# VHH binders against f1rd40r3617to3795: the designs that were tried, part 22

Target 1, 179 residues: f1rd40r3617to3795
Amino acid sequence: FNISVQSGYEAISQELCVVTCLKDLTSVVDIKTSSRPAMIGSLTDGSTETFWESGDEDKNKTKSITISCVKGINASYVSVHVDNSRDIGNKVTSMIFLCGKAVEDLCRIKQIDLDSRHMGWVTSELPGGDHHVIKIELKGPENTLRVRQVKVLGWKEGESIKIAGQISASVAQQKNCEA
Key: E = the ipSAE of ESMFold2; O = the ipSAE of OpenDDE; V2 = 0.75 times the mean of E and O plus 0.25 times the DockQ between their complexes.

## First folded at step 14 (VHH; framework vhh_8emy_2)

Design p5 (at its last look DockQ between E and O 0.84; V2 from the best seeds 0.00; counts 0 for: pae E 3.6 > 2)
Fold by ESMFold2, look of step 14:
Structure p5 (fold): chain B 179 residues (1-179), chain A 124 residues (1-124)
Amino acid sequence: as target 1 above (179 residues)
Amino acid sequence: QVQLQESGGGLVQPGSSLRLSCAASGFTFDDYAMHWVRQAPGKGPEWVSSISGSGGYTDYATSVKGRFSISRDNPSKTLYLQMNSLRPEDSAVYYCAAERYWGDSLTPAEYDYRGQGTQVTVSS
């Protein structure tokens, strides 16, 4: 009954196991911004050519994006796309990720400084469980800043996906179906 | 070592113009917002003007708006203050200052870097 790395695992097998698969949950979470909420659609439209830009509501204050996940939504990663090379007047050079069960109970998970030419995604792993509030605080040397996309990856409670497993001979012998 | 070196101060008559320069070294200039701050004898520091890292946004104290113009040249790492229609109340030591994150500082004392200043005296 043991799984052997030496014998390999065939790509087609009857003894399937349930493996947690990351899905894009961005369309099922609530997103708020510290300013210009009319631009939130640019964060979730799947395009890095559109942007949310901060405005007067948070002038001279820390800018933020807040993501709320209802019960049953297990967010595993949050990713933020920034393009300082195009957004020269709206650069983001500091990003702090916070997470908790409520806005008043957020804990800092990650802080990263971005250089002035950063182009791409910044990703934070989230603590396990469901029903999270995720906050991303943003700063830079400009009076306004831009974020081009946000993604939330994870899984929904009660959703199952069966995946055929395969392990190469170079992998240590172990049952991997519990992942 | 970070250095901010002001120049261009002097003694002028009321109504004159003067241009201050601030040469920066030792840090990535375009990653910082820049400010001019002035301090008259016996007074605390007074914010004069600010410019964003790219130079795309400027702001001015009410007392100098319409008379002063802040600018920066990021390739040469130089900040400027054009001062027109000078008044005796503009007399002060003028300092340039740098701030990594726009709006992080509540007072001029909290800026990340400061120069040694250049004297401007407006008198007949």
Scores: ipSAE 0.339, ipTM 0.734, lowest interface PAE 3.6, mean pLDDT 84
Fold by OpenDDE, look of step 14:
Formats: C-alpha cells, structure tokens, sequence
Structure p5 (fold): chain B 179 residues (1-179), chain A 124 residues (1-124)
C-alpha cells in the first residue's frame, strides 16, 4: 500500500509586513524655553529624574517650550513628560501644541487638560508638511511649573524609514505550534 | 455649580485685625490659584493677594505687604486673608476669586470665578 502522502505545500505567502520606523530627532532640533534656558539640558538628557523648572520671570506669563527643526527634518510627533505626582508645587494642568513654518505663523493643533496627578508622556501628532517650528504652551495652578522630558519623533529626508522582514503574527504562531 | 462665599468682614478701628474666609465649592479647589481683590467706592478693582494651588507660593500688593497674610486649606476648600494693622484706606468690598491657570488673567476682572464679596470698613 503506497500511501502517497501528497504533502500539499501550502505556499505560506509570507506577507512581509513593512513597518515604518520613526527616529528620535530630539538631538538634531533646537530647543528654547521661555525661562531658565540653563536647564534645557534636563529636557533631553533621557532621564525623568531631572527637569526644567520655569523661573520667576514667567510667574505671570504662559510658559513655553519652542522646538525649531532644521531643513530636511520632518517631525511627526512631539512628546512631553510631566510628573504632577512629584511636582506638587509645579504642576502642569494644560498643554497647548502649536506648529507652523515660522514663529509668527503658528497654528494650534491640540489642547490637552491634565489630571492633577498625571504622570507620564503627553503626545501630539503633528500635521504633515514642512513645519519648522513647534511650540508647547504650558499652564498650571502654580507660579512655576516643571517639565521632565521632551521628545521629537519623525524622519529625515533621504533616509528610508521602512523596515522589511517581520513575519506575520499568524506565521509566527504557526511556527511556535510546530516547534 | 461653582460657589465662592466670603465672610468675616465688618466695621473695625484703625490698627485692628480681621480675618476673612472664603468657602469654595463646585470645582477642584487645589487645581486653582486663589486671589483676594478689593474694590472701594468710586475706584476700580484692586488686586490684594494671591496664593498658588498648593499654597507654596504667595504674593501681595505693595500696599498690604507685611500686614496681610493669605493662606488656604485645600481639604476644607477654604481661602483665608489675615489682615493686621488695618488702615482707613483698606476699606472696601473684598472678593475671593479663583484662577485656573496662574497668571493667565491680566486683570482681576478676568478671573474664572468670583464671590459676592464681604464689606470691610476701617473707621475711627
């Protein structure tokens, strides 16, 4: 009895899922603050243990962080980290995100109210196009406020952001069941 | 409904002391900066004192600095103004006001919430 096992090679079409990977552009953007510029380094040092704290010169003004992008840089997201649970006397309860081609022509793209105990990242998507300036306006119930980190995610012109070769979850699961 | 209710005003002699209170309700009290503003007859509103949401920062008008003290109790949602060494020129209606964002208001008229006021009269 020749049992011809017709092994039906189901051609598992490995759908190569192309994933777009954004880069951290924080190191290639220019960051300015409305006060205490000497503390700007704390916003980009990769630690949530350090912070920028606004100064007395802003005690009766809206505080702000301004990010300027150089040519060839395309920012897609901006993220701000605050910790109101630790910064009780320096809480941020409002964030307004603005963007535009120039400082004089900024448009509001997002407004977010934060919980008095908010800890974590607040992210805004940026509109597509040639936006060179991002401004974050910050408010709270205190004369000063603290921001712990800022990140800018996007892509550089001329660089491929497509990563080829991730096996579909279904194929991965099948391989795990056969192992 | 947001409510601010002032109390503690009255008629007193020069050099005496008063303590004003403001009971707040209908909003998250500790998320707001609080202010005292006064208005005398025939004059516009005058800023008197401010205190941050946490109470960690206070500010005073030059005319009252060293004599008045602002404080708050967040658990009871109450704002206070201790007024010492009162002068006839301190006579006014005193208002409690709430501001969601510190420094967002340019004038006392722009605060988010305000009470009905309490009368303080200093006279010999």
Amino acid sequence: as target 1 above (179 residues)
Amino acid sequence: QVQLQESGGGLVQPGSSLRLSCAASGFTFDDYAMHWVRQAPGKGPEWVSSISGSGGYTDYATSVKGRFSISRDNPSKTLYLQMNSLRPEDSAVYYCAAERYWGDSLTPAEYDYRGQGTQVTVSS
Scores: ipSAE 0.738, ipTM 0.866, lowest interface PAE 0.6, mean pLDDT 91
ESMFold2 (binder alone), look of step 14: mean pLDDT 86; pTM 0.863

Design p6 (at its last look DockQ between E and O 0.82; V2 from the best seeds 0.00; counts 0 for: pae E 3.3 > 2)
Fold by OpenDDE, look of step 14:
Structure p6 (fold): chain B 179 residues (1-179), chain A 124 residues (1-124)
Amino acid sequence: as target 1 above (179 residues)
Amino acid sequence: QVQLQESGGGLVQPGSSLRLSCAASGFTFDDYAMHWVRQAPGKGPEWVSSISGSGGYTDYADSVKGRFSISRDNPSKTLYLQMNSLRPEDSAVYYCAAERYWGDSLTPSEYDYRGQGTQVTVSS
């Protein structure tokens, strides 16, 4: 009795999950600050140990960081890192995110109040469309404030942001159970 | 409910000293810059002094520089104004005021919170 075990190879169709990967665009945007422009480098150096600190020029004014995108750059997210636990005399307790096509036509998209002990990244999603200017208005209980990092995430026109090749979690789990 | 209660005012002779206190409640005290403003009869409000949330920065009107000293105790939620070498022109109602964001207010009337005031009279 030749029991032909027809091993039904169920072709597990590995559904390749296409993941959209945003790029760090921080190096290709122009960053301006309302004071002490010489410290702007600290905002983008990749270290939370350095910081931009506002100067006397802004002691009685709202502080701001302005990001200008060049043509072909599409910003999707902007992130700001603050550490109020270390910057006791320079706390940030309010962030207002604005964006638009021009500096003269900015719209408020997000307002966030921060805890006096907040440490970490604050992120705002940017609306879709042709937005070239992002402005972050910063306030606190001190005459000066500190920001440690700024990041811009998005995509460049003409570049594919789709990454193929991740196995779905369900397929991975099945493989692990069969092993 | 937010409350600011001033105390320590009174009638004193020229050259004397007073210490004003302001007891705060109903808000996160150390998240606010604090201010003293004064108003004399027939005059508008005048900014006197400011102190940042942490107390690390202080500022004074030219008219009181070198004579007045602002300080705060965040654990007890109290603001102070030490007034030395008082002059008749210092006579006014002194108000304690709170501002959430430093420099957001352009005039003393624009602060977020303000007390009822305490009377200071300097007279011979």
Scores: ipSAE 0.481, ipTM 0.770, lowest interface PAE 0.8, mean pLDDT 90
Fold by ESMFold2, look of step 14:
Structure p6 (fold): chain B 179 residues (1-179), chain A 124 residues (1-124)
Amino acid sequence: as target 1 above (179 residues)
Amino acid sequence: QVQLQESGGGLVQPGSSLRLSCAASGFTFDDYAMHWVRQAPGKGPEWVSSISGSGGYTDYADSVKGRFSISRDNPSKTLYLQMNSLRPEDSAVYYCAAERYWGDSLTPSEYDYRGQGTQVTVSS
């Protein structure tokens, strides 16, 4: 009898119901890039067919995308879409995710190597706490690199708590009515 | 095992041309930026030229611009340096080198892989 598997699924199901109200917060965070800030719109337009491409401002330097959250925004996940199979002259083969309260006090939270044919999303779960800044450092074998999309998932103060409390209250109310 | 083997050096007169080759094995050649570095006796290493992993971007030291041309053939895993209008100050051991991330290394000593070198001597 596989009791641990059943209890694990039930716990995940309850927590997933609460957190399924996480929102795409990409449009309400501030995004900066190490170069070509005029192309930032391609990172947030919801399309993996457009791209940000690094430029002369960060030639021979680590390229980066920096996301800053204003008060009331709580980021839980950050995702980055790259397509080395299409962007053969602009490959991204290393991503380092950092976060912290300020740009000067960032801590590495995830480091990942991507192969030269990677296509798709790379996601980092963000630690809880008072983190206002997320930075993604990007490297590859080309003088420029491309990122096709960035997403930030999380919750706004007041909205996610209200949705989670409403779901929890309705479940408890249904059980009481059936007893 | 990673190997970088340079060839094509020699003793030539000023104004001559040489073509250096660097045969690579033991790593995914396309995923590495490649460099030429030279070192004259009693001098530190001097960066000469770089080429991106795809070959789409090249860069040169001012001392060789217009005279040297870097290229790569990714199917054959070979890096080249065409050296024209050679001068006595170009005399050095020439090394090829590889780095996984473009621009990550601040100095030639930080590259991931380096060959044994080939001697180029331009007599006066």
Scores: ipSAE 0.356, ipTM 0.739, lowest interface PAE 3.3, mean pLDDT 83
ESMFold2 (binder alone), look of step 14: mean pLDDT 85; pTM 0.857

## First folded at step 15 (VHH; framework vhh_8emy_2)

Design q1 (at its last look DockQ between E and O 0.85; V2 from the best seeds 0.00; counts 0 for: pae E 2.3 > 2)
Fold by ESMFold2, look of step 15:
Structure q1 (fold): chain B 179 residues (1-179), chain A 124 residues (1-124)
Amino acid sequence: as target 1 above (179 residues)
Amino acid sequence: QVQLQESGGGLVQPGSSLRLSCAASGFYFDDYAMHWVRQAPGKGPEWVSSISGSGGYTDYATSVKGRFSISRDNPSKTLYLQMNSLRPEDSAVYYCAAERFWGDSLTPSEYDYRGQGTQVTVSS
């Protein structure tokens, strides 16, 4: 019984350790949309029940979500959640993922066609290198479209220094308490 | 093979009504926005009306608002244009057209598919 519990914990901790090697950086990146910027919070609130819906600012134009990373933020994956089975009047049937150093120097890295029944995440691995901007271009047969969530996974350049500093501070504080 | 086939045109008197139909085949009809475009002799193509893939949104040229009504029946893959209170200036060849992505085309000549057209002539 106790062995079974240890085996379960070790398997879970190994999976959790792999997951924590890439962190959810969504809250520390800058996100802009081609329209209705007041709805951006629905993209990052951790819920697939809320949505960003495109509006008049990009009427008859390509819809987009642009993610900008400051120095020290290294995005490895970007994921976009759409639900064409619920959003029948706001379907997304094409996604193009672009990245680059700046908005004027973007290169296409992935293009995905989605059918009318798609429900779920679409993920693009980001190529290695010096990219600070990620753009997702969105198209479909409706006058507006919906995206239900965006996530960015990656790592922070200063993460190891922060962890080492926390350990050092804890050791110094423990030493003071014992003295 | 994509096919768009218009029907329902004819010669009518001013103030009359006509209903145009467009039968579609060879593509997933409900994944396309649909349009009506008309072209009179000596003029370029003129956008008339559009309907979204689901049918939930429609838009009209100012010259036809209140007189024309666009609709679609996705199960039968058919697009319609109800034309009421016809005027001599509505005389043209009417084409249906399909666009995979709403708003990608700047002009009616850029739509992904276009039919052969049906003649509408309004004369006294």
Scores: ipSAE 0.512, ipTM 0.804, lowest interface PAE 1.9, mean pLDDT 84
Fold by OpenDDE, look of step 16:
Structure q1 (fold): chain B 179 residues (1-179), chain A 124 residues (1-124)
Amino acid sequence: as target 1 above (179 residues)
Amino acid sequence: QVQLQESGGGLVQPGSSLRLSCAASGFYFDDYAMHWVRQAPGKGPEWVSSISGSGGYTDYATSVKGRFSISRDNPSKTLYLQMNSLRPEDSAVYYCAAERFWGDSLTPSEYDYRGQGTQVTVSS
C-alpha cells in the first residue's frame, strides 16, 4: 500500500458516485515522542528510509508517539510505518492506538500485534467526535524501537470533502486492506 | 507448551566461573527479551541481567556488572549467563525468564515466562 498519496478516499454513495476525500493532515498536527524528539522530523519527511529511534530515556518504558490536533482539524485515520525486517534490533511488535480529548483521558481504540518481520503501514481508524489527541503506544523485544513514518488523514472543518467519484472501488479497498 | 529449562548450576569456590544455560521452547524465542533473575534464601527475587530479542542490547545489575555476561543463541533458542569471579553473595537459585516486551515488567514476577531455576552455590 502506497500511502505517499496525500489523499485518502471513502465512498459515501456508489449510486451517486460521491467520494469523501481525506486530506493529509500530518503537516498541521503536533507530534511528540517519548524520547529523542530531535528525530521527530524523520517521522514526517515522507521517506521510509529515515526513522525515529527511541532513546535510552524510555528504554524501560512504553514508547509512544503523541499526535495533537489543533481545533478545527478532524483526524479520521492514523497510519504508522514500521520495518521490522530492516530494524532487527529495533522491532515493533505491538501497537496500541489511543485517542481522546486530552492526554489525561485517552481511550484505547485499537491494539495490534505485529509480526517480527512486518514491513509496512499499520492504520487505525479514529472514532468520530471531538478527539484531539492520538497516542500510539509502541512495544517490542528490544530496548529501543524504530518507527519510519506517521501519517494522519482527515479533514478540516469548513472544507468540503465530498468529491465526484472517479476512483475505482479497488483503490478504496486497497487502502482499507492496510487497516 | 512454553518451557524454560535452566542448567549449569552447581557448587563452586569463590573466584571460579560457571556458565548457565536456559533452553527455551514453545514460543518465538527471538521475539522475547530474556532475563536472568536470582533468588537467595530469605531474599526476594533480584534481577541479574537482560538481553534484547536480537541480542543487540544487554543490561546488568550493578552487583554483577563486569563479572557476568549474558548472551543468547536464537537459532538454538538458548540463553546463557557466563558468571566469572563468583562470590559467596552470588549464591542463589538462578531463573531464566522471558519477557515479550522489553521493560514492560516492573518486577521479575511479572515476566511472561520463567523456568524452574538452577542452584548456584559459591562457598569455600
Scores: ipSAE 0.825, ipTM 0.912, lowest interface PAE 0.4, mean pLDDT 91
ESMFold2 (binder alone), look of step 15: mean pLDDT 87; pTM 0.882
OpenDDE, look of step 15: ipSAE 0.649; ipTM 0.826
ESMFold2, look of step 16: ipSAE 0.452; ipTM 0.783
ESMFold2 (binder alone), look of step 16: mean pLDDT 86; pTM 0.865

Design q2 (at its last look DockQ between E and O 0.70; V2 from the best seeds 0.00; counts 0 for: pae E 2.6 > 2)
Fold by OpenDDE, look of step 15:
Structure q2 (fold): chain B 179 residues (1-179), chain A 124 residues (1-124)
Amino acid sequence: as target 1 above (179 residues)
Amino acid sequence: QVQLQESGGGLVQPGSSLRLSCAASGFHFDDYAMHWVRQAPGKGPEWVSSISGSGGYTDYATSVKGRFSISRDNPSKTLYLQMNSLRPEDSAVYYCAAERYWGDSLTPSEYDYRGQGTQVTVSS
């Protein structure tokens, strides 16, 4: 992850680096949003300066980001970056992570509340197995909300998996930059 | 303890103006969307207006649009409803309500918190 260290990022980064062999799979997954699909590129461009902002289509609905994995891709973690300190009129204060084999059959795996000043990554571990669909449901106190980045970490079939010990955030960042 | 206390209601003549206030305490006010709802005798609760946590977005029922204005002051944790050009059909108990997630509640009964209400009576 070539991302600036922000509040909460270091702890999450360390957690993500526990498994050194995990790869960034974000570029090989399909991402859909509940609104403004034209802005999806901002979720995966590697910059927290850009963002996806929900549209009028979701003004009275739960917003969502749906990630679909192709065969042979095993997602282990999904991480979402939000910056409520910058996105005052677009805050995210609730995230629900769901996963499953199909969009119509998802299970809730994590729910987290964020404070109004949260800045950083929110990460959910994904259950093992053939889970091809990840959905993040997003809520906040505003009509619209913003998400800055989405990352999917995991492994491809046929690749070796190595579990490493916890490393410092700096080392983790370096490794991510080299990958 | 969460508290929402409405004030500013009263008896007024048609065409007059009234400003309602709602003092909030016991929760992080700016993390909640706020709403005004009203209930007239013999009728169910009616949504009147909503304002987002930051105050950057507002919405109104068709029946009050152009006449009512919702606003909030987050530092003082106060919600307001400016009511202009009041009509007899605006007579009701007005409640302020808090919603943690915008649009999560489809009916006034689903809001997270609600006050005791203030009576507004419009009569000649």
Scores: ipSAE 0.646, ipTM 0.828, lowest interface PAE 0.6, mean pLDDT 91
Fold by ESMFold2, look of step 15:
Structure q2 (fold): chain B 179 residues (1-179), chain A 124 residues (1-124)
Amino acid sequence: as target 1 above (179 residues)
Amino acid sequence: QVQLQESGGGLVQPGSSLRLSCAASGFHFDDYAMHWVRQAPGKGPEWVSSISGSGGYTDYATSVKGRFSISRDNPSKTLYLQMNSLRPEDSAVYYCAAERYWGDSLTPSEYDYRGQGTQVTVSS
């Protein structure tokens, strides 16, 4: 999904609306894990063939991935990829998504149970507002678990565009705007 | 309806071996960590051993390590405890228990499911 508008300063009046083009912001957020930080690169490398695997640092504790956004980053969705069909000794059977202004002020927004057949993305829409921290708490029946990818979709301040609402065919032919 | 049924207990002499079984039904067995817990008369429950959902990781109380062996057979939904070199202090009712998430419980009383138990008595 790309919505891009370039205009030569032509004016558009009435029924103005604003759309925000969602982008993959994963490379510009800070990601921390509850264990094995050396494996974090596997979460963001764009491959579902690599993985982060939890370690002894969080044995007998809830495992987690924490995503921090700098000023000007507005996260709209967070997605987590797990593959219980391959990771049979490292299954993830519960995910809890939380967000807030700081790690100490998180609110739970979504809880999902997964079974042994799950292979793919689990996505949570983030509530509106200026939140800076997203946390995913992970549990399962194994002493360790694996996550194969994380993605953050959203927008940066200053990248919003305005697109006119409904425009007649004759008006559209008058303008040199790119969709 | 979740059900855990233990069997294989009995009266034995010190140094003997026993194998306990726990038949499970009513839940997705391989998505649960499984535990053996024992309770002697007048005492609280004591954790004995644990096995991960896949069976790839096991752990034991220091009092039984090297003598007891936990295993599971996920296709048959059965948990086992092989008890070797039994001692009088091993006498207890042995329960199997299920825990949805590894490490979520701090004590044996917090596990999600527990069976009725099977008596093991070791007497000279």
Scores: ipSAE 0.434, ipTM 0.772, lowest interface PAE 2.6, mean pLDDT 84
ESMFold2 (binder alone), look of step 15: mean pLDDT 87; pTM 0.881

Design q3 (at its last look DockQ between E and O 0.02; V2 from the best seeds 0.00; counts 0 for: pae O 11.4 > 2, placed apart)
Fold by ESMFold2, look of step 15:
Structure q3 (fold): chain B 179 residues (1-179), chain A 124 residues (1-124)
Amino acid sequence: as target 1 above (179 residues)
Amino acid sequence: QVQLQESGGGLVQPGSSLRLSCAASGFTFDDFAMHWVRQAPGKGPEWVSSISGSGGYTDYATSVKGRFSISRDNPSKTLYLQMNSLRPEDSAVYYCAAERYWGDSLTPSEYDYRGQGTQVTVSS
């Protein structure tokens, strides 16, 4: 609310309605990593016991996870789980969240430093609009680092369309999220 | 120069199968969602199927679901459409299309690139 708050209830009610409609859409986004793409499944398997570890392709370079939205996805939040307490030689101490229409058009949204014992999720809210690509740039004190999970929260247009397309059209025309 | 070149069309009987290919060049193939779109005589273009850049997400029009299968081979920069149990209403020119942006618009997304098409004709 520090940037601009004119009517807290209106902004809160619209934001709360969107949040109550949010779903975990991680399995339907396209995920790429700066190295070791064969390990991408460890980022999305719902387990913090598995990990993606960066490899030789990005040694001595900034590591990244790039998420591209599939048609019909509206991403609202992205979360990244790291565990520096277990990943002693593969710590993550810096994260930069970016989004945009393409990898060439990314803007930084959030920048966070993590201490060497951080354990848990780091979450960034995504701005609305035509942002089809989310990138997380990662740095740590070693040449390799580990990320244990990513999640994307949002809503999928036409989630009922594969079962009943008429329902999704009628829901889109109703204003049920105003409170 | 960006190129999308479709192949694999032809004249077949109802119930037959065809596999369409789309060879891509001039862009980073795995950064794009890929689509198949068809256009029958006297009709506007109709979306058929889509696949995410990694291939992990696919979607199909109701009219082809269960009969068509989209796939891609990123190393060879090739998109495929396996069409089984073909019907006369599947007759159309089939285009592959590439989309850099995968939006959540209620309006159909604009495609960045589209090929010249390959004719599929299903008749007795």
Scores: ipSAE 0.005, ipTM 0.252, lowest interface PAE 10.8, mean pLDDT 76
Fold by OpenDDE, look of step 15:
Structure q3 (fold): chain B 179 residues (1-179), chain A 124 residues (1-124)
Amino acid sequence: as target 1 above (179 residues)
Amino acid sequence: QVQLQESGGGLVQPGSSLRLSCAASGFTFDDFAMHWVRQAPGKGPEWVSSISGSGGYTDYATSVKGRFSISRDNPSKTLYLQMNSLRPEDSAVYYCAAERYWGDSLTPSEYDYRGQGTQVTVSS
């Protein structure tokens, strides 16, 4: 999953257009989990085959993944991959996205309920402005739940996010949908 | 009774290939990530490779990447390590290890289950 079209850019004989390209910032953010921090690597390893599974300490608590952005990092989207069809007994049925400048002052920006067979990415757009912390609160019907991947898309200050290319809007949109 | 039994080790020349096997029993094999870890004399244990429960994801130490290939057959509960282009520095006892939660084991000694190992010696 990547909204960036950088690697799949095919120039066609059309008018030059400028496309906004977001970067995958997942590798440059700090990720914390409410339990089993040793498994955090599974959230960012680029594979939906591995996962983070909440621990016993969260049995009766809301599980959470907290993403902290360093200065100069501007997150635009956060995406979470879950596979309830595979993770029987570890399903996620609720996601709440929160963001803010500090962990103690977060605002809810999105809430989504997932069905028991949901497989795929859940994405939240982040509000513009100076937000540095993203928290995802997770709930499920069982004591534990699994999350397969987390991605953060955005831009780095000082870097251009405009790419000149000759692609149709439809192709660009298709690439985004396939990501 | 959990059992991991490594095999396929031996003495080989540099540049040669070996295929290690690990037969697993006593646990739900496909629920576990499987790992290869090696330990050379006088050195600490070194992680070599890992494979997810389904086999869909693999990872390798930089030292073996491009030369070693990890795979598994879940129906037969067997883990494999294809080792190509072997070097003297690959000489070690190779251990098969199982881990339910990939990533919980930060050191080679923290895996849920571990075999007795098989000796691999690469020498001219």
Scores: ipSAE 0.007, ipTM 0.261, lowest interface PAE 11.4, mean pLDDT 87
ESMFold2 (binder alone), look of step 15: mean pLDDT 84; pTM 0.849

